# VHH binders against 1-(5-phosphoribosyl)-5-[(5-phosphoribosylamino)methylideneamino] imidazole-4-carboxamide isomerase 1 (hisA1), part 5

Target 1, 247 residues: 1-(5-phosphoribosyl)-5-[(5-phosphoribosylamino)methylideneamino] imidazole-4-carboxamide isomerase 1 (hisA1), of Ruegeria sp. (q1ght0)
Amino acid sequence: MMIYPTMELLDGRCVTLDKGNLDAPMIWHVDPVETAKGFAEAGAEWMHLTDFNALQGDSSNQDLVEELIRTAGLPIQLGGGIRSREQAEFWIEKGVGRVVIGTMAAYDPAAVAELAKYYPDQVVLAVDVWQGQVMTEGWRKSGAWTPEAFVKAFGNAPFAGILVTDIDSDMSDLDAQLGLISGLAEQAHSPVIASGVVRSKDDISRLKYLPNISGALVGRALFNKTITLEEAMETAQPNPEPVAEFL
Key: E = the ipSAE of ESMFold2; O = the ipSAE of OpenDDE; V2 = 0.75 times the mean of E and O plus 0.25 times the DockQ between their complexes.

## First folded at step 1 (VHH)

Design e09 (framework vhh_h_nbbcii10_fgla)
Fold by ESMFold2-Fast, scan of step 1:
Structure e09 (fold): chain B 247 residues (1-247), chain A 126 residues (1-126)
Amino acid sequence: as target 1 above (247 residues)
Amino acid sequence: QVQLVESGGGLVQPGGSLRLSCAASGFTFSYESSYALGWFRQAPGQGLEAVAAISGSGGSTYYADSVKGRFTISRDNSKNTLYLQMNSLRAEDTAVYYCAAEYTVYWKTPEEYDYWGQGTLVTVSS
């Protein structure tokens, strides 16, 4: 299982939000570029980057994101405000490894499936779940998708991954989060990446025993130093393979 | 400074209708607005319940199962006002109704709204 060290940007700073509250960010007083280089130096294969200004239609982080893509030393999976084919293509041409698409996919699933076919292994589908429904723009649409129907609607579209977040489950309800993510992973044709689950090494251990989870985002726990990136990656390593009989 | 002011509450008989209004100041309603707007209610002695919500783009609406088919949320950008049209009212719809606004992030939950109005009382009784 791959660990994705996760960086979230607001006004050029690394932040963590409690349930998406942009008015009260926890600001980590670190340099974003040096932090990303640190992820690469620790041996991470990928990082996840969310641009909260871009989520709001504000391009003020664009130069910083381009610098991160150029200098971090690992491929970046970028989310935040990518709601058109042109916006996705802009970032792909700038050298981003993957673009994360959420709201656009709920409103125009056919267009996003086409995008994934045109840019195979470079598009990630975001599935944010609240009260059994897929959320868009912070809200669920009347007659909206269930997570299962939403994932199924994309069929065999070649997503690089499906990023699943259970918004309404908290730390005390890990089993419910794992049940949702595991259930979606069983029906998905693309690898599933868990988000919002890892608070400690024990959470990583629970995730890696699920047969269809390919990775997990780790953000807050790295920045608050509950776990090091090296510890997270070591914990995520698979169990030893059974002894093969070669007779 | 964001401010929300509700109006339109009152006493109505079961089966009747009411239209609630929420006048917003400190931000502008636009098609590309990052603000999501919603209605919540609190019955006497109970917790807050999400009723209806509309996205900043206006392209998405949410309704609680208890009100689907009876309530309609809408907005008028020219008046900077959010509405809740309530039809076929029932005694269990009796509550203080609150208008709320949040800056839109795709994983934000209704319970975590940033700005709230003072509430307007709706009483449904014979």
Scores: ipSAE 0.000, ipTM 0.143, lowest interface PAE 15.7, mean pLDDT 80

Design e10 (framework vhh_nb_b201)
Fold by ESMFold2-Fast, scan of step 1:
Structure e10 (fold): chain B 247 residues (1-247), chain A 120 residues (1-120)
Amino acid sequence: as target 1 above (247 residues)
Amino acid sequence: QVQLQESGGGLVQAGGSLRLSCAASGRTFSSYAMGWYRQAPGKEREFVATITSGGDTYYADSVKGRFTISRDNAKNTVYLQMNSLKPEDTAVYYCAAYEFTVTEGKYDYWGQGTQVTVSS
C-alpha cells in the first residue's frame, strides 16, 4: 500500500482545516518547498497536494505549486479548483503527475470519463461521501448518487485512482469508514486511495487487510507528529505470507 | 462564512414565468459554485440547477429547456428564471453555495427558502 504524504495550502502556508472550515485553519510553521523535499528524502513515491485558494477561484498559490512540481523531487497529485478540461490540461502541461477531479465528475460524468481516456493514469476521481451519498452540492433524492452507483457510472474509464473520503465519520466510526472504502474497492475498476482514515499506525495496519486499497493519504498526523512518514511507510508494507508447497 | 437570502417566490398560473434571486454575503462570491434545489411537501429535497464559478450550467432533466440559471458576480447574486411553469414545480426553492475540501471535510451553505406555488 502506498502512503501519500499530504500537504494542504492556504495563502502560501501549510494548513489543516477543522471539518473543511477555511475560516479556521491550523497553520503549520514550516516551509512548503522544504517540507515536500523532506517527503521525497524520506522515500515517498508520491505526494498529495490540495490548493485551498484554488478551491475559492484564487490563483495566488500558482507560482508556489509550480515550484513544488519542479523542485520537490517526487510526483505530485494535485487537487483544488480543477473544474474544466482546460484547467486540468494546464496542470498536466506544467508537469503535474495527476489531477484530482471531484465536483465536475458529479455534474458531468461523461466529460470526466472522456478526460480520463485522453489522459490515462493522470486523472484521479474524488468521491466525497456524506451520510451514505456522494457529495453532489447538497443533492437529495433524484440528483443523489450512492457511492457505488457513482463509481459504477464511470465503467472502465482509466483513472489513476479513486480517492475516497468519508466526511461524516467520527473516530469511533472507523469500522464504518473501512466498510465504505472496502465496498467501493470491490466495485471499482481503478485502484482505491483512502483519505481521512489515517490518524495512527493502527489505521494503516487495518487498511492493509482490505483488498484493492492501493494507498492512503496522511496529512494531519504527519504535521502534528503523531506518526513519522518513515513509520507510516514501514507499517504500510505487506505482511509476508508462507509459500504453499506442492505435495 | 457565507449567508444566502432567496427572494422572488409567489403564486403563478400554470404556463407562467417567475424569476428567483439569491443574494450572497461573506467570502468571495465569484469563487463559489451556486445552485438551486427544491422541496415539495412530503418529498425529499431535489436538485434543480447549478452554475459553476466558471459559468458552466447543469440542470435536472425535469427542468431542462424551461429553467435558466445565471449569476451576477458584481451583485453577489444568482438567479433562476423559470418559464412554462407546471403544477408539479410547486415547492420551496433553496439557494445553495458550495465549498469543498477533499481531505478534511466539506461545507454547504443554504438559504431559508422561498415558496413557489403553481396553480392549475
Scores: ipSAE 0.000, ipTM 0.165, lowest interface PAE 12.2, mean pLDDT 81

Design e11 (framework vhh_gocatamig_d2)
Fold by ESMFold2-Fast, scan of step 1:
Structure e11 (fold): chain B 247 residues (1-247), chain A 119 residues (1-119)
Amino acid sequence: as target 1 above (247 residues)
Amino acid sequence: EVQLVESGGGLVQPGGSLTLSCAASGFTFSEYALAWYRQAPGKKRELVAGISSGGSTVYMDSVKGRFTISRDNAKNSVYLQMNSLRAEDTAVYYCAKYTWEYTDSYDYWGQGTLVTVSS
């Protein structure tokens, strides 16, 4: 299972939001470029990057994101503010490894499926779930979707992955989160990436045994130093094959 | 800079009503979904109600039919009308700006307003 060290940007800085509060971000006082190079040096194969300014329609981080793509030394999966084919193609042409598409998929599923077909293995479908329903800004139209039905509606579209978040996951227990993720993995034709689940090494150990779980995002736990990236990656490795003993 | 300021909380009798208000600034209000969350003493935070930019609404099961979320784009405000209040509705209520893409920390929160429903 792949660990995706996760970096969140706000106004050019690495942040974690305490209880989701953008007005009081935890600022880590680290250089984003050096931090990303550190992920590569530790042996990470991919990283996840979220641009909080871009979520608000603010392009002020664009030059920094382009620098990260050029210099980090590992491929980047980019989320935040990508709501059209033109925006997705802009980042793909800049050399990003993958683009993460969320709410746009519920408003225009055909366009997102076509994007995935045109850029196979470069589009990640983000699925935010609350109270058993897929949540988007157009909640009335897409809020009737179960997560399983929503994922199934995309058929065999060649997504690089499906990024699953229980959006009340800070408040739900681990068994409920794993049940949701496992159920989606069974329905999905694309690999499932878990998000908002990893708080400890035990969470990684449970995830790696679920079928078709290809990876997990680890953000807050790395910056809060509850787990190191090296520990996360080691824990995510498959168990060594048992050796038969012949005497 | 994004700012959300809640008001309208207070002490109320069971069966009573309160209206919470959230004044927003620092973003194009009409383009975003807003939500109300609450956190009761000793419990985890939970989503109570949400409203999309187009006015579509969602509610948690325990408040459906009792609470109504609404928005006024001209005033950059979102409201939560709470009727038939119960002791279990006692919580700090938070206004949040919902982002439309997964981010691991997607909601912007206000400082909260306390609602106390007496036994």
Scores: ipSAE 0.012, ipTM 0.301, lowest interface PAE 8.7, mean pLDDT 81

Design e12 (framework vhh_brivekimig_d4)
Fold by ESMFold2-Fast, scan of step 1:
Structure e12 (fold): chain B 247 residues (1-247), chain A 122 residues (1-122)
Amino acid sequence: as target 1 above (247 residues)
Amino acid sequence: EVQLVESGGGVVQPGGSLRLSCAASGFTFSNYWMSWVRQAPGKGPEWVSSISGSGDSTLYADSVKGRFTISRDNSKNTLYLQMNSLRPEDTALYYCATTYEIYSPGKTFDYSSQGTLVTVSS
């Protein structure tokens, strides 16, 4: 299972939001570029980057994101505010490894499926779930997407991954989070990346044995030093040898 | 506390116009995408339009494109929907919501208020 050290940007700073509240970010007071270089130096194969200003149509982080793409030393999976083919292509041309698409996919699933076919293994589908429904800028057409229907609508489109976040689950709902993610992974044709699950090494251990889970985002736990990136990556490693009873 | 209060609904004849307003409080309005969603009697919610926090980006459902205009005044914490060339099928309860994408653990603000009723009489 791959660990994705996760950086979230707001107004040029590394932040963590409590339950998505943009009005009360925890600011980590670290340099984003040096932090990303640290992820690469620790041996991470990919990082995840969310641009919260871009989520709101604000391009003020653009120069910083471009610098991160050029200098971090690992491929970046970029999310936030990518709502057109033109915006996705802009970032792909700038050298980003993957673009994460959420709202656009709910509004125009056909266009996003086409984008994934044109840029195979460079598009990640974001599925943010709240109270059994896919969160977006609103409801598409005559109703809301369920996570199952949303994932199914994309069929065999060649996404690099499906990034699943269960927004309304808390620590006591870990079994519910794992059930949702596992259920989606079972029916998905693309590998699933878990988001919002990893609080400790135990969470990584639970995820790595679920079928079709290819990775997990780790953000807050790295910045508050609950777990080191090295510990997370070591925990995610497969067992050296499986034991077979009758072989 | 996040609060959204809609107003401006009413009864109008086909081809008429209405302007809806949504007064927002309890959060930094300019930081959030805002949306209009409608629900016709006996049907589920249907997304109508969205506008970015800065107001620079707008999105419209195909059913309303060219007839409706979404706008906002961040100095007044108010969202607007200008509805022109109204049709009987636009009859619905209209409500506003604060929405945005998030790829990390968290809870989006997706609050629908009590709404404002729009009736297009044929």
Scores: ipSAE 0.006, ipTM 0.240, lowest interface PAE 10.1, mean pLDDT 80

Design f01 (framework vhh_nb_b201)
Fold by ESMFold2-Fast, scan of step 1:
Structure f01 (fold): chain B 247 residues (1-247), chain A 120 residues (1-120)
Amino acid sequence: as target 1 above (247 residues)
Amino acid sequence: QVQLQESGGGLVQAGGSLRLSCAASGFTFSDYAMGWYRQAPGKEREFVATISSGGSTYYADSVKGRFTISRDNAKNTVYLQMNSLKPEDTAVYYCAAEYEWTIGSDYDYWGQGTQVTVSS
């Protein structure tokens, strides 16, 4: 299972949000570029980057994101505010490894499926779940899709991955989060990447035995020092006696 | 009691304009994102536009460049200016309010809807 060290940007700073609450972010006083280089030095193969200003139509982080793409030393999977083919192609032209599409996919699934066909292995579908419904980043609740119907609507579109976040589950509901992610992974044609699940290395241990889960995002736990990136990657490695079967 | 009351709908010719209003009461308007959804006959409800408490706006691709969402916090009102209307814009338009600082809360409020009909 691949670990994606995750960086979230707000006003040029690394932050973490509690369930998407922009009112009072935890601000980490670290340099984003040096932090990303640290991920590469630790041996990460990919990183995930979310631009919270871009979610709000604010391009103020654009130069920083371009610098991260050029200098981090690993491929970047970029999310936040990508709502058109033109915006997706802009980032692909800038050298981003993958673009993460959420809101656009809920409103125009045909256009996003087409984008995935033109850029195979470079488009990630974001599935943000709240109270059994798929949410959009431009609107916090759509109410139009169940996660299962949403994933199924894309058929065989060649996504690099499907990024699943169960937003309404708290830390005590890890089993519910794993059930949702496992259920989607079983029906999805593309590999699933888990988001919002890893709070400790024990969560990684539970995820790695689920079939068709290709990776997990680890953000807050790296910044608050609950897990080192090296520990996360080591924990995600297959056991000497492989337990590859979850029936 | 929370109320969202839409107005401004009606019949208009293709290429025309309408301005929808949504008057809100019973909650702290400035803490809420406000949005517009629409539902055409035989179709599912679809997103049209949203405006955050801070004034950031987002639009569905089908209306981008033609519709403009705005708000007046002093009047607890959100507006949707609809230009270059097409027959495909015919739908019941719904106003919605969502508490900005939590995700998918039980504070989601919906209006009763206002009919927009665009004739060819």
Scores: ipSAE 0.000, ipTM 0.120, lowest interface PAE 18.0, mean pLDDT 82

Design f02 (framework vhh_gocatamig_d2)
Fold by ESMFold2-Fast, scan of step 1:
Structure f02 (fold): chain B 247 residues (1-247), chain A 120 residues (1-120)
Amino acid sequence: as target 1 above (247 residues)
Amino acid sequence: EVQLVESGGGLVQPGGSLTLSCAASGFTFSSYELAWYRQAPGKKRELVAGIYSGGSTVYMDSVKGRFTISRDNAKNSVYLQMNSLRAEDTAVYYCATDYIEFSGQTYDYWGQGTLVTVSS
């Protein structure tokens, strides 16, 4: 299973938000570029990057994100504020490895499926779940998506991955989070990436044995030093499989 | 930062009309869906009307034909025109953005609300 060290940006700084509260971020006093280079030096194959200013239509981090793409030394999966084909293409042309699409997929699934076909293995579908419903459909009481129906609607579109987050599960309720993620992974044709699950090495150990889970985001636990990136990656490694040799 | 500021609430007689306004700042307004919710005492918040970035609209059944939601992207504003008001429309009305995605998570932004009282 791949570990995605996760960096979240607000006003040019690495942050963690408590339940999405932009007015009270936990600010990590580290340099974003040096932190990303540290992820690459530790051996991470990918990182996840979220631009909270871009989520608010604020482009003030654009130069920093472009610098991270150019200099970090690993491919970046970028989320935050990508709500049109033109915005997705902008970042792909700048050399980002993957773009993460959430809200656009709920309101224009055909356009997002088409985008994935045009840019195979470069589009990630975000599935955010609250009280058994996909959040981006929460504004429409008629026609709300279940997570299963939402994932099925995209069929065999060639997404690089499906990023699953259970928003209303407490960090102490791992069994409920794993139940949701494993259920979706059984139905998904694309690799499933877990978000909001990893608090400790034990969480990685439980997650890595679920079928069709390809990776997990690790953010807060790295910045608060609960686990190191090296420990996370080592724990995520599959058990050695017997090698069949034929003469 | 994302801000939504509602105005236009007040006291109105049954059968009367009010226009609620919501001024938005801190995000690319034209790219987001916006909605009006209401909450009466002792009840959960309920969706009244929504408007998508492309201009398509949705309404709860009890307000269809009486309420009209609209947006002005040049002014970063959304409006709720309320006609033929009834006592059961009495509530605090909230302007809200569509869900905003954070690191694979989705959250919503709410204004402070504006009180509408329908009473003689």
Scores: ipSAE 0.000, ipTM 0.198, lowest interface PAE 13.7, mean pLDDT 81

Design f03 (framework vhh_brivekimig_d4; at its last look DockQ between E and O 0.02; V2 from the best seeds 0.00; counts 0 for: pae O 12.1 > 2, unsure alone 63.7 < 65, grease 24.8 > 24.2, placed apart)
Fold by ESMFold2, look of step 2:
Structure f03 (fold): chain B 247 residues (1-247), chain A 121 residues (1-121)
Amino acid sequence: as target 1 above (247 residues)
Amino acid sequence: EVQLVESGGGVVQPGGSLRLSCAASGFTFDDYAMSWVRQAPGKGPEWVSSISWNSGSILYADSVKGRFTISRDNSKNTLYLQMNSLRPEDTALYYCAKDIYEYTSGWFDYSSQGTLVTVSS
C-alpha cells in the first residue's frame, strides 16, 4: 500500500496537534519546503498537506502552499478549507495533484460527485468518523450520516481516494476502529486511504493486512522520528505472495 | 473572550465521589463538543472523557470507564463530570476543554486553571 508523508501547516510552520489531550501544539523546527523536497528524495510518490489556517477561513498559508506545489518535486494532495467548486478549481489550476473535500460533501453530495467526474483522479472524499457518524463543522455537530450511507450517496463517482479518519482510533477500541476502515474499503468504489492511525511501524503492518486499503497517511511519526519515511514505505510493501508454479 | 471555570474538586478518601462542574462563557456552548482532561503531578495531560454537543456521543478513557459519567446542560452552559469509586491514581488537576477539532486536527483550546482532586486516606 502507498505511504503519504503528511505535513500539517499552522502559521507557516510544520505542526502536530495532539488529539484528545491537553498539550501545547508541537511546532517542528523544520522548513516546510525543504521537508517536502525530502519526501520526494526519499522516494515518496505523493504527499498529503493539511492547511490548518485555511480550515478556519484564514488564507495566510496560501503563498507557502503554492510554493510547495511548484517546488516539492512530488504531487500534493491538499486539504483544508476547500468548500466550493470555485475553491477546488483554484487549487487544481495552481497545479495541486488532488483536492480533499469533506464538509461540502456532507451538505451537497451531488455537487461533489459531479466535481469528481469533471476532474477525474483529482478529488479525494474526506470521511471523518466519530462513534459511527460522519463528523462535520469541526466536530461541533454529529452529521446525519453513517459512514456507509455517506459513501453510498456518491454512487460510482470516480474519487481519487476516500480518506477515512476515525477519531476513536486512539482509544481502547483500536481493532474495532480498524474494522470500520476496512469495512468501508470493501464497500467503496474508490481506493481508501487511512488517516490518523499510524504511530509506528506496527500500525503500518496492521493496515497492510487489511483488504482494500490503498494507502495511509504518516505525519507525526515522521517528524518525531519514530519511523523514517524509507522504513514506512518498506513496511508498507506487500509481502510477496507465493506463486505456485505448475498449478 | 472564551472562559471555562472548573469547580467541585477537593480531598476525598478512596471509594468516595466528587462532581466536577465547568461553567462556560464567551462562545456558543451547544455548538461544541466538550472534554475533561487531567494532569497528575509529574505527568503530562491525560484525556478523560468527551461528550458531543447534543450528548449523543460520549467517550471515556479506559482508566475511568464505568466509574465516571460525563454530562452537559446546554441551557446552563455547563459541563459535568460525576466521579465515583475514586482511586488514588485519579489524583490530578482536572480541566475542561472546548474541543476545536476540525476534521483531523487535535487542538484543544485550553485557557483555564482547573480544579484539584486529591484522593488519599
Scores: ipSAE 0.006, ipTM 0.193, lowest interface PAE 10.8, mean pLDDT 79
Fold by ESMFold2-Fast, scan of step 1:
Structure f03 (fold): chain B 247 residues (1-247), chain A 121 residues (1-121)
Amino acid sequence: as target 1 above (247 residues)
Amino acid sequence: EVQLVESGGGVVQPGGSLRLSCAASGFTFDDYAMSWVRQAPGKGPEWVSSISWNSGSILYADSVKGRFTISRDNSKNTLYLQMNSLRPEDTALYYCAKDIYEYTSGWFDYSSQGTLVTVSS
C-alpha cells in the first residue's frame, strides 16, 4: 500500500482542517516547499496536495503550486478548485501527475468519465461521503447517491484512483470507515485510496489488509508528529513471506 | 439540456445593492442544489454561495457572509442572490451553477455568459 504524505494549503501556508471546516484551520509553521522536499527525501513515491484557496476561486497559491510541481522531487496529485476540463488540462500541462475531481461530478458523470478517457491514469475521482451518502445528497431531492451507486455510474473509466473520504466519521468510527472503504474497493474498477482514516500506525495496518486498497493519505498525523513518514511507509509494507534461517 | 441564464448585474456605487437572478431550464430544478460562483477580472473563479433543493441548507463564502443572501423559488425555476453593502472587491462576472460546493474539488458549468457586476464610484 502506498502512503501519500498530504499537504493542504491556505494562504500560502500548510494547514489542517477539521472535517473540511475552513473557518478554523490549524496552521503549521513550516515551509511548504521544504516540507515537500522532505517527503521526497524520506522516500515517498507520491504526495497529495490540496489548495484550499483554489476551492474558493482564489488563485493566490498558483505560483507556489507550480513551484511544488517543479521542485518537490516526487509526483503530485492535486485537488482543489478544479471545476472545468480547461482547469484540469491547465494543471496536466504544468506537469502535475494527477488531478482530483470532486463528487460534484455526480451531476454529469459522462463528462468526468470522458475526461478520464482523454487523460488515462491522470484523473482521480474524489468520493466525499457524509451520513452514508455522496456529498450531493442532502443537497439534492431525487436519486439518493450511495457511494457504491456513484462509483458504478462511471463504469470502467480509466481513473488513476478513487479517493474516498468519510467526512462525518471521527476516530471512534474507524470500523465504520473501514467498512465503507472495503465495500467500495470490492466493486471499484480503479484502485481505491483512503482519506481521513490514518491517525496512527495501527490504522495503516488495518487498511493494508483490505482488497484493492492501493494507498492512504496521511496529513494531520505527520504534521502533529504522531507518526513519521518513514514509520507510515514501513507499516504499509506487505506482510513478509516466511524467511529462511540463513537470511 | 441544462440552460442557466443570469441577469440583474450592473454598475453600482460602493455600499449599494443589486439582486441577481438565474433562470434555469432543461432539468428538474427543485431536485438539485444551486450555487453562485464569480470570476473577478484577472482572477480564477470563486465560489460565493450554495443552497439545497428545499432551501434547508445554505452556505456562504467568508468574503460575503452577512452581506449576501442566496434564495430560490422552485415554482419559477429561479435562483437569486441579494447583494448588499457591495465593495469594489465584489466586481466580477457572476455565474449560477447546478449543484453544491465541495472542499476537495468541484465541477461547475460555466457555459453561460454570466452577469457583470461592477462596483465603482
Scores: ipSAE 0.099, ipTM 0.581, lowest interface PAE 3.1, mean pLDDT 81
Fold by OpenDDE, look of step 2:
Structure f03 (fold): chain B 247 residues (1-247), chain A 121 residues (1-121)
Amino acid sequence: as target 1 above (247 residues)
Amino acid sequence: EVQLVESGGGVVQPGGSLRLSCAASGFTFDDYAMSWVRQAPGKGPEWVSSISWNSGSILYADSVKGRFTISRDNSKNTLYLQMNSLRPEDTALYYCAKDIYEYTSGWFDYSSQGTLVTVSS
């Protein structure tokens, strides 16, 4: 399983939000660019980046994001406020590895599917789930989609991945969250990336045994020093096959 | 269920010392960074210190740097805060917290009762 070190930006700073609450961000006093470089140095293949300003229609982080793309040393999977083809293309042209699309996908699945076809392996479908429904607008609006129906609507669109976030991750039973993600993964035709479920090494250990999970975002746990990226990546590795002890 | 039980608070004179303890249960202690947060009367919560799961990383608020020492014993599922050179402004309810590194917002999950530290002449 691949670990995606995750950085979330608000007003040019690394932050973690509790249940998407922008009014009370936990601020990490680290340099975003240096942090990203650290991810690369640690051996991460990708990093996940969420721009919370962009999510709100604010482009104040744009220069920083561009700098990250140029200097991080690893490809970036970028989410936040990408709600049009033009916006997606803008970032793709800027050299972003992948764009994450959520809200637009809920409103215009066909356009997103088409986008995925035009840019194979560069579009990630975000599936944000709250109480069995797909959420949009930065987790502010309940959609008309069930997660299953939402994923199914895209058929065989060539997504680089499907990012599944259980918004209840902070409060709900981890087993239930994992069940949800695993269930969607079984139906998905693209690699599924688990979001919001990693708080410790133990969570990674549990995730790696789930079938059809290709990756997991690790954000808070890295910033709060619960786990190092190296440890996370190591933990995510499949266990060696039990060596049959030949008696 | 995650349980954090703070102890060691009391009344001390300025310049005095206290050692706080936090007994943790209900989770794998050595999988998580731990922190101390305090809340003074009439003020919002203030982050004090954090320590990584293996004590490899330690941070302090500027207000306590050089005076407080955070430590942990994973074999005992216990977090400690040695407080030296205490000042009246250190008076607060002190909380042990899981999964916090640098707290800069007004939100804090008060899952525990805290331990009261009073510094007064």
Scores: ipSAE 0.000, ipTM 0.274, lowest interface PAE 12.1, mean pLDDT 87
ESMFold2 (binder alone), look of step 2: mean pLDDT 78; pTM 0.787

Design f04 (framework vhh_8emy_2)
Fold by ESMFold2-Fast, scan of step 1:
Structure f04 (fold): chain B 247 residues (1-247), chain A 122 residues (1-122)
Amino acid sequence: as target 1 above (247 residues)
Amino acid sequence: QVQLQESGGGLVQPGSSLRLSCAASGFTFDDYGMHWVRQAPGKGPEWVSSISGSGGSTNYATSVKGRFSISRDNPSKTLYLQMNSLRPEDSAVYYCARVEYDFTSGYYFDYRGQGTQVTVSS
């Protein structure tokens, strides 16, 4: 299983939000570029980057994100405010490894499936679940999507991954989070990446043994020093295959 | 202009009940799901409960399930939270919210009222 060290940006700084509260971020007081280089030096194969200003339609982090893409030394999957094909293509042309698409997929699933076909293995579908339903701008009107129906709507589109976040779960209710993610992974055509579940090495150990989970985001636990990136990656490694006894 | 106005908070003893109200204006109330969110001092917002636009579906945080009940009256454009068996840890500012989210790790609230203070102490 792949560990994705995760960096979240607000106003040019590495932050963690308590349940999405943009008015009271925890600021880590580290340099984003040096932190990303540290992920690469530790041996991470990918990192995840969220731009919280871009979520609000604010492009003030754009130069920093471009610098991270150029200098981090590992491929980046980028999320935050990418709501059109033109915006996705902008970042792909800047050299980003993957773009994360969520809200756009709820409004125009055909366009997002087409985008994935045009840029195979460079588009990640974000599935954020709250109260058993996929969070979209449209959800507030109709209760429109179950997670299962939402994923099924994209058929065999060649997504690089499906990023699943259960945003209303108590972090202490890991079994409920794992049940949701595992259930989606069983029916998804693309690899499933878990988000919001890793608090400690024990959480990684549980994810490692679930079928069809390809990776996990690790953010807060790295920044608050609960786990090192090296420890996370070591824990996520598959158990060695048994050697043939008589060969 | 979207406006949400909470009321019904106060100082009560443990084990008491309170009913919070939220008056909504400036949008078509029955088209939108509504939420109650609370924030205790020194903590971020905690989602408490949600109700669909029609009132046909409700959900609750584990910490309040069985004690709290969400309801709405679409003709009067009012959202309610009935809180029973109140505990000191329920002390917080309670906000009525119409929530929107963009998909990339974490969420934020589109519209929130000024809140109503609930203090459970004696």
Scores: ipSAE 0.006, ipTM 0.172, lowest interface PAE 9.7, mean pLDDT 81

